# Designs tried in a protein design chat: VHH binders against q2ydc9. Part 11

Target 1, 344 residues: q2ydc9
Amino acid sequence: MASESAGPAELGFVEAAPSWRLRSEQFPSKVGGRPAWLSAAGLPGPPELACPLCGRPMAFLLQVYAPLPGRADAFHRCLFLFCCRTPPCCCGLRVFRNQLPRQNDFYSYEPPSEDPPSETGESVYLHLKSGAHLCRVCGCSGPKRCSRCHKAHYCSKEHQSLDWRLGHKQACAQTDNLDNIVPDHNFLFPEFEIVIETEDEIMPEVVERDDESEIIGTMGEAHEEELESMAKHESKEDRIFRKFKTKISLEPEQILRYGRGIAPLWISGENTPKEKDIPDCPCGAKRLFEFQVMPQLLNYLKADRLGRSVDWGVLAIFTCAESCKLGIGYTEEFVWKQDITDAA

## First folded at step 18 (VHH)

Design dd1
Fold by ESMFold2, fold request of step 19:
Structure dd1 (fold): chain B 344 residues (1-344), chain A 124 residues (1-124)
Amino acid sequence: as target 1 above (344 residues)
Amino acid sequence: QVQLVETGGGLVQPGGSLRLSCAASGFTFSSYTMGWARQVPGKGLEWVSYITSGGSTYYQSSVKGRFTISRDNAKSTVYLQMNSLKPEDTAVYYCARYYKRGFGTTLDHEFDYWGQGTQVTVSS
């Protein structure tokens, strides 16, 4: 499934940005905070955003704005990645794709505004134009509501209980706009913009030294085959990691590599997918590699208490080769987690 | 309807200067980022420079220090002053209105309206 297609990757880097630039109408690529949903209708529901391993609500990790040029039904296109950050699991991942034509029910046909909106305070927006209510904790679809105030919404009993304990119990009794007093639940990741840079291809191809004579002693044939196998595997792992380090060396702070149909850059030869490990899209098309999340992102999550539980070598996202359109709803895609080797 | 019209191209010797103009109509010019791209003979389309609605300017590395983009919102016009021209600058230069860059986008997506272009030839 891995492709050596021509063309450079595009790299993503985190930068601080004012909150208004990370709202849906700006079509951001971003890390953390609440999702900036693309279609305001057809959001994934709580069952679709439950961790596939432990069943608890997942946290929004990042979204990527990735239109398909020349494709009218994907003039706007976003990928949304969610991860379980709840101990002891912290392992589950889900990714969703959504796309819209340029003419749509939610956004202006004209370019996004370059001017800050008049109301630039840190109010959260928990009620979409479609009528959908968002969970106060996670920003995902929130069909449950507080039976006392009838204004606060939640994806789950777990998030309702969390919000209750951290301030809603007192705030529920007040007639104020609850959106202005959402506490820090210690659930969302820190929020950043992802900015794009095209990778320059001035990296020498790594080639091994000229053919080296194999050392063949008087040892038994089966024993020698075992030694060669171990050495060859160890050598391949060292070369793979060296290629990884070399490839990123000019831009070592990249948190994302994007290229629809290019080959992923693996950190090791372990825990990589085979073709059979990448399910076809329900529409029948194969899935293609689209982008990977680099381990460097963990430093931005681990710099505070919110990111301490999650870990990965690389996350590789694979999406429908046809980018099939399913009305205005969100389509689940596939994410492969390359874990680091578990030796000691 | 949106319309962008470039003028100011021509033939110039290496080291010379030209000033391109782009007259815009059919939209609120002052609200949008505007830019220049060029089609180099035998090569693809590449961006050259852009200027935001707030006046911030950006340049491709090959032209930085030699080219200056500017805008006059009262005249709905964007300019490209090209100094120290090199034969490699020979191209058709297009004025365009910026839309939005995303991962995997091409210039034809990132800019939503384009002019007809003006030829710049740096030779002899």
Scores: ipSAE 0.803, ipTM 0.893, lowest interface PAE 0.4, mean pLDDT 84
Fold by OpenDDE, fold request of step 19:
Structure dd1 (fold): chain B 344 residues (1-344), chain A 124 residues (1-124)
Amino acid sequence: as target 1 above (344 residues)
Amino acid sequence: QVQLVETGGGLVQPGGSLRLSCAASGFTFSSYTMGWARQVPGKGLEWVSYITSGGSTYYQSSVKGRFTISRDNAKSTVYLQMNSLKPEDTAVYYCARYYKRGFGTTLDHEFDYWGQGTQVTVSS
């Protein structure tokens, strides 16, 4: 079985973009803000988007638009990553996959226009085209509604209460203005476009095959032996970290590495998943690595503002090898979190 | 029915120039990203260049600075000016329609239709 030479990873970078480019119709890869949902049907509900640890609503972290060439059923395909932003937990992670054929009920068969829409107003969509209501705070499914105005929808009592305190109480009586002004609840992460670039094939450092050529004993050998001896004292952990640093140093602003079926770039040898640690898809297929989120993203999320903030070394996302369609909704995939071991 | 017809291929000496043309029909040409791909014998299809509906141009690194893509929406035609041709440029060149899904990179673009191709041979 020829080890298919894992193609170069694709690197993701964050860029500022106008809001219209980050809407669902443009099939964005993006960080923060509200999810640009792919299918308008079968959205994950509040239970699915609750933190598995603390039970509180998770925040949308990023989405990666990742269609599968040659797959008619995955002409459109997107992965949605959520994280817990609620202190002191901040540990919950969930990822969902959605995919659509080219011909679908939600989008044109024709490619999207590159022209900005005439209505450039930063209007927050509180409902999908399907009529599905979205939470005013997080942009996720909002099955709960305000008992007074019946127009404001929420994913949870928490978000309802938050919105109530931050302005809905005042606006609730003015039903005509509810759709136009959503206050900043300080819940959403800053919004960016993810731009993906191919990692320049770093010419494999010619691993100088130690051809046993005759070490002519010149004075430089002592430094190489010291370097080798220092290298020999390099722990496996140090090697892994060095590799990580080297790759990052080539593109320091990378926030994402994409490569379906390639090996993740780990930051530590500790807490590296084995195959057995990655659960199979419910369809019976294995899950494969698809992309990872780099620690550099944390710099853009302004996570420092929150005491115990969201933190990771690497988030590795594993998806169904078959990219199966389990029903009409969003399929949960698997996230592995690797933390930065404080080299004490 | 979507049709893409390539012309302009041929034999040229190293350092020479060719201009490929692709006449498109059967769809709203102005709405699509158009491009060129090439296939070297024994190798897979590789993208060469594409031009978006908005007029943005992109090039493979190997052809950057040598090739120029352009389009005439009125004529539903896309062009590839190839200068400073090298033997490595020898391939069948295909005109391709791209479904551009967003403003991201090449990952978001898929060929949904291509022509029959035109042979380009660069040889002394």
Scores: ipSAE 0.622, ipTM 0.835, lowest interface PAE 0.8, mean pLDDT 88
Fold by OpenDDE, fold request of step 19:
Structure dd1 (fold): chain B 344 residues (1-344), chain A 124 residues (1-124)
Amino acid sequence: as target 1 above (344 residues)
Amino acid sequence: QVQLVETGGGLVQPGGSLRLSCAASGFTFSSYTMGWARQVPGKGLEWVSYITSGGSTYYQSSVKGRFTISRDNAKSTVYLQMNSLKPEDTAVYYCARYYKRGFGTTLDHEFDYWGQGTQVTVSS
């Protein structure tokens, strides 16, 4: 099987979009807000969406809709990335994969309409079509319910308490209006659409050296020697960082690089994973690089710079090479975090 | 049954023009994005242009400004007007139905049906 030359990476950018475009029915790639869940069944539960380090509920960071051409079972496919926002931790990361065939119980076989729905109401969906209840705060599975109204659902006591304090206490007695207004709990990240474009291979302009006049020959050798001498003093770390900067400079607003099976663009030589550092999928297959989140995304997340907040150099996501279906639910994949080395 | 039938291909001189047509049947034409792809012998399939159900048009950089895609929903037909043809445009051109899933990514678009193709040859 000829190693299909890993095509150019696809770059993701953040754009503002109407809320209806970021709903599940539109199969969005998006940042922030509530997850646009793909399958309405088998959602990750509170334990799965708890930070592995501090145990607190994680926030939805982004999702990438990434179907696999030629795979009937992955006609629809989406990756969901979560992160811990709880100081001082802010380090927990989890990624989940879900996929569906074209013919499924949740979506039409036909393509979605590009027209905005007639109902322009920014209504927050607090339940899925399956009847599964979602947390009022985070939009994740909410198995807990308010003991008073029995209509408000939560993933955790923490989110229940938060909602109670910020508005549910007043609204709880007025059960008819509970679904209409969800307060801002300051938990969700700002919401954006991710637009993915193919990285144009900037073919190096073959500087046609017009063979004009004799004199310019001597200056070229000196520049190569200087470049070589500069190269001799460049540490491996500097080289890696330079490469990173060069690639970023071509499209400085990129927040994501997508390429299944390609090499990640690392920001540092430190804390670069080896093959052995990437755990195999429980199905027995290797995990492959699929996409990475760039540090530029942090600029859009309005993460309070005050104190320890969410921070990364690169988040690299690795997924099952076989894109296996483990059960009926969401399959956890693997995230590697590379931090920005403070250049001492 | 879904059918896509291409017509309009042929031999043309450099700088010439051709208009390709694709007659579609067996599905709700207006609901789908329609497009054209081309394949040069020995090379992979490359997208050329597509037009969404909403009428938005997209072009490969190499054909931008020269090619124009359009559709007639009443006739269930998609067209590709090719002007200023170059030898590099020589290929088999395929009409394709495109499943457009979202707004944000090329990854969301998949051709799910193809026609038989029509040969376009640009030669002196």
Scores: ipSAE 0.607, ipTM 0.828, lowest interface PAE 0.8, mean pLDDT 88
Fold by ESMFold2, look of step 18:
Structure dd1 (fold): chain B 344 residues (1-344), chain A 124 residues (1-124)
Amino acid sequence: as target 1 above (344 residues)
Amino acid sequence: QVQLVETGGGLVQPGGSLRLSCAASGFTFSSYTMGWARQVPGKGLEWVSYITSGGSTYYQSSVKGRFTISRDNAKSTVYLQMNSLKPEDTAVYYCARYYKRGFGTTLDHEFDYWGQGTQVTVSS
């Protein structure tokens, strides 16, 4: 158990990629843009994607392609993370899991294509093969529709109003051109591919093994030793942060650490979950750690410094240990937000 | 039916060279990334190298600079030129067709079809 939790992590890094590589049939791990949904049916609805703190629609943050070895029912498996980016909140988070067998109704059995599609334009496709309609603003389930054209769909009145104001009012009568004229609503995060590298662990040349059972420097003059101890040693919180920095030092640009069942790498000793803070899956199984989002991702999100924006120390995602299939849709999982206090 | 047939293995002295070949059939070879993996006795499978349909090449750090992967789409064949061989290169080498890497995947997901393997032995 402890040896397995100390195994190598897989690291995620942001890279630019052409838009076709980030479509659903490529099974991408990606940041930003619209979700590349896995199953085209049973998407989370607007209530499931409303911010649990402020009630406004959340933005897609990232998805991770994470198949389970040896599990035919999870040959394809994705996790989708959403966050509130609406000031002054910017705090709510939700995460969903979906999985498919290799033989399914949505995707080819063969490997994803390595060639760009013949259509290389920036058209946005908002109608899934299942018949589901997607919100023009956020790419999430859009059951509301424009009463005038009956072709533009939205998750909420908030996004319908936004799209109307920013271009749909003019475009509404142009049925042949609707998908070519989706404006920039300044709602989606910038889009990137997440590429995977296995963490290279450096074996120390000479490491003095520290036996925590041994303590030195007692019984002397306590006042003088207390002053020397404070001068020589750092606080527990300083040691935890130094451990964090040391662990990431070989690859400081990592935005994600993945390892199903490994121990999370916390940035501080504060604001970490206890076992009771992590709810069981509705199927009855415990949830286990799967991946964490690192603070380095914030550098790529173009946060507005004039107002409150998304922020975190670490986001830790916990998923059903059985990776169960509870129904016909996406299964909500658990995300823990470790905040950094005293940021001033 | 997808088939991959490796040849070119054998016994070689340290510092020697071998060229492995993999003849592919049953699919449109030029459209797929192809690779090599090896099974070292007593260990699990490890990837060695792969080459994309567009010709980009990737190598494990332990073989970079010594091994060269290439392909001939007209012959539906992928090659692994192995130079400066070391005893630790002793393994059964498998040709495989790439599928997709994800977080947490193992080689048996990342490659969907495998050859029967060819033995490479590096010994005096």
Scores: ipSAE 0.783, ipTM 0.875, lowest interface PAE 0.4, mean pLDDT 84

Design dd1
Fold by ESMFold2, fold request of step 19:
Structure dd1 (fold): chain B 344 residues (1-344), chain A 124 residues (1-124)
Amino acid sequence: as target 1 above (344 residues)
Amino acid sequence: QVQLVETGGGLVQPGGSLRLSCAASGFTFSSYTMGWARQVPGKGLEWVSYITSGGSTYYQSSVKGRFTISRDNAKSTVYLQMNSLKPEDTAVYYCARYYKRGFGTTLDHEFDYWGQGTQVTVSS
């Protein structure tokens, strides 16, 4: 299918941005805050956004705006990554894809506005124009509502209880300003824009072997086999980590690497997926690597020092090779978590 | 009925200058970022410069300091002043309206309307 090799990676970097640039109609790539949903209809429900390991509600981690060139049905296309940040789990991940044609029910055909909107208050928008209500805590689909005011919505009892405890108990009687009185639940990650830079290629010239490099050993007969085994493993891990260091060296603050169909940049040889570990899409197509989240992102999250927090070496996202449209909703894709083996 | 019409191309000696113009119609010109791209023989399409609705300007590194983009909102026109021209600047130059950049996008997505192009040839 792909007769040319994939192009160079594109790199993502976090930057502070005013909140209006991170609204859905701006088609942002962003970290943290609440999701800027693409399609306002067919959102994943609470069961689809529960942690696959512990079942508790997940926090939005990031989204990327990633249209597919030449695909009219994916003129707009976003990937949404969620993670469990609730101790003791902090491990579960889910990722969803959504796409729209340029002509759609939600957004102007014209380019996104370059002007700040008149309303620049701190209020959050928890009601999509499709009629969907969003959870006050997490910004995900919130089908449960407060039985007292009938205006606050939640994805779960857990988030309803949290909001009640942190401010809604008082605010419930004063419903006129609910969107302006959303407390800090210490659940959302800090919000940033992701900006794009194309990576310059830095590969060594005239080198053809990468994975099969051998270790040079020149000592005695029987002793050589033992030394070669140890040197082979160490040299292979040194080569993998050296490749990682080389690739990031010109732009060490990258938090994301994007390239549909390129090889992932692993930080070690451990805990990497084999083809059998990457499920096919329900449509029958294989999944391809699309982007990875780098460990550098962890520096920007409000990590809890009281206990277990989110952690990773690399997160690798794989998506349907056909970028299929299975219906009106969001399509779950696949994320692989490469953990780093602790030496301490 | 978006239309973008480039003029000002031609044959120029190395070191010379040209000024390209792009007359726009069919949309509210002052509200959009406009830009220039070029198709160099033997190479793909590449961006050259763009200017935001607020007047901020951006340039590809190979033309920085030699090319100047500007706009006149009253005339719905964007300009590219090209100085110190080199043979490698030989290309068909296109005026285009910016849409949005994302991960994995190409110029065809990032710019949604394109002019017919104007030939610029720099040779002795």
Scores: ipSAE 0.740, ipTM 0.852, lowest interface PAE 0.5, mean pLDDT 84
Fold by OpenDDE, look of step 18:
Formats: C-alpha cells, structure tokens, sequence
Structure dd1 (fold): chain B 344 residues (1-344), chain A 124 residues (1-124)
C-alpha cells in the first residue's frame, strides 16, 4: 500500500471575525465562544460534556471544519474539542465528531452566504432550529430549566447557579428580555476564527550530513575530537525539540496543524503515544492522527487569568480511519495531551 | 441550473497575453466567490486565483504579478487577465463557483460548480 505522500500540513491561525461568520450555517473553524453545532440533532448531553476527571462541565475550546472529499456522508464534517477549566483539574479533554451529507435537514444545499445578515444583533441562540434548548452559559445541551421563568436552560446546576448570581436573578422576572442579554460568565474562551494556510514545503534540507567521513585521523588528536563528538551528541530529545522549534519558527503564530494520517509534531520525546495508547474506534477501525493543537493557542486564550490554568505542550487528535457513524449524533474521538515536562 | 462557460483560451507565444472570461448563470452571481483553476494533462488541479463577493483577490504564488482576476456583477462574469505567459502556464483553465474551504479539502470540494474549461497553450 503506497504510503500516499502525506501532503503538506495545513496550518491554522486565529483571526478576529464578526459573530455571524462563526455561526453554524457558515461551517466555521473557530476557537472559543459557544460551539457552532453541526447537526441540530443528537447533541452530546451533560454527561458526555462533563470532565472525565472532576465531573464538572467542560468549556468549548475549538472546532475544526474538516470535510472528507469523496465521502457523501461527510460532505460536512466537524470536530469539537472541549477542555476542563475548573481548577485544580484543568486536565479533562474530550473531542467529538459530527458529519452530514450536503443534502440535509439543517442547512441549504447552496454555499453559505458571504453577505452579513441584516440582523446585526449579536443574538445568542439559546435554542437550535430543532427546538433543542442550549445552556445559557456554555451553549451546550441544556436539559435543565429555570423553575421560575421556565425559559432559561442549563446543562447543570453549576451553570444555573452561576447564571443566577451573575444576572439571571434580576432578569428572570423580566421574561421578555431574557433572550437578548446573556451576561459574560467568564466561562467561555475568547472567540476567534481559525484561518487555513498551507505549510510551504520549505523542508529545510536538514542535510543529515551522514558525515560518515571515515576521518582516518591519526590517534593523537582523537581525544579532543571525542570530546567534541561527545559534546555534539544531541540527545534524541534535543533533536525532537529542535525539529519542533524549526517548524514553529517558520510560522510562529500557528495554533493548529492538520494532516490526516501524518505524524504529529511533538515538542519532546516524552509523553508521546504509542500505537497501543490510541484506542480503536468502537466500529473496529483504527484511529489515525488528524490534527494537533499547538501551545501557541494558550496565548490567545488568556489562560493566565485562570490561575492553575489550562496548559499543554501539544494536543493531538485521533479520529476513526473510516469516519464511521456510530448511532444518531456526535461520535467521541480520542485526544492525547502531551505535557511540557519542566526541564528540571 | 447553475452554468459556467469559459471563453478566451487559445494559442499564444511566450510573453504574450490572454484574457479569459467566464459567464455565470443560474444563481445570484454577486453573492459568491468565484475562482479559476487549471489542470495540466496528467497532473492534478491547481488553484490559480479567486475573487470574493466583496472584491478581495487571491493568487497562487506562481501567477502572482502576472495574472489579474476581476468580476463584473452586472454581466455575471469573472475574468482572468493573463500577462507574461510562460510555457508552464499551458493547461486547461476552469472557472468555478466557491463553496467552502475546510481542513483537508480538495479543490473539487471547495468549489461546487465548474465550467467545461478552456485550453490555454503557451508555445513558441
């Protein structure tokens, strides 16, 4: 099976964009804010979007619009990444995949409109077109409702309490204005569009000088050359880090690297997954690398304000090789977190 | 029905110029990004240029400074002015309507309607 020459990686960059461009009907790749859900049906529920470590609601981190050419059932395809923002945990990660054919019940067959909508109002959608209610705080499924107004929905008691303290208590009696004013709960990450660029194949000719030059040098000068050669023994870790730095230096603001089936770019040789560490898809297919999130994204998330903040070296996302549909709804995929080992 | 019809291709000497036209019908032309791609026999499709509904223009590095894309919304037509043509520009040129770019997408996916193409041959 000819290793299909993995084309150049695609890079993601963050840019400011108007809110309408980041709505579901635009099929955005985006960071932060509320998820722009693809299918309006079968959203992951509160249990699925709870941190696997601490059980608290996770925050939407980013989504990647990644259709599969030649797959009619994946004409639209999106991956949704969530992370825990709750100290001291801040470690929980989950990723979900959803896909739709071009002809579907939710979107036009025609391309997304490039024209801004006439309604300039930053209206937070609190429900999907399907009638599914969304949490006022996080934009995820909200099966819980306010017992007073019955209009406000929440994913959890935690988010209900948060919203109550931050403004819903006052607004709850004024039922007509509930849809228009969602306070900033300091839960959502800053929102950006992810812009796609192709990594220019500037392969630096790492001249692997296999200097197997058999320098038959005479015995006497051997000691200094051995010391220099010992000094030049770049550890495997140093080599990996150098490669990482070199790639990043070409485009230092990159926040995402995409390449289905390519090798991830690791920051170190430590805490890298082996094949056995990547669970197979429940359909029986292997999971393959699809994209990674770079540490540069942390700079845009203003994570420093969060105390024991969300931190990673690299987040690597692995998805079903067959991009299968497991049931009705969103399919959980696999995320590997590479931590930056403090060089002691 | 969406239709795209390319014209203006032909034989030209190196250093010469051609102007391609693509007449669009069957949709609200002014609301869509339009593009040009080309295909050399035995090679894959490569994008050449596209122009947004707002008038922003983008070019492949190989044609930048030599080619100019423009549009006339009143005529529902997109143009590609090709100057300083080189033998390597020899290809079938296609006009296409932009759909959406995603990660891992091909041009065939990014553009949903294509013309029949027009042959451009640059030869001494």
Amino acid sequence: as target 1 above (344 residues)
Amino acid sequence: QVQLVETGGGLVQPGGSLRLSCAASGFTFSSYTMGWARQVPGKGLEWVSYITSGGSTYYQSSVKGRFTISRDNAKSTVYLQMNSLKPEDTAVYYCARYYKRGFGTTLDHEFDYWGQGTQVTVSS
Scores: ipSAE 0.878, ipTM 0.931, lowest interface PAE 0.4, mean pLDDT 89

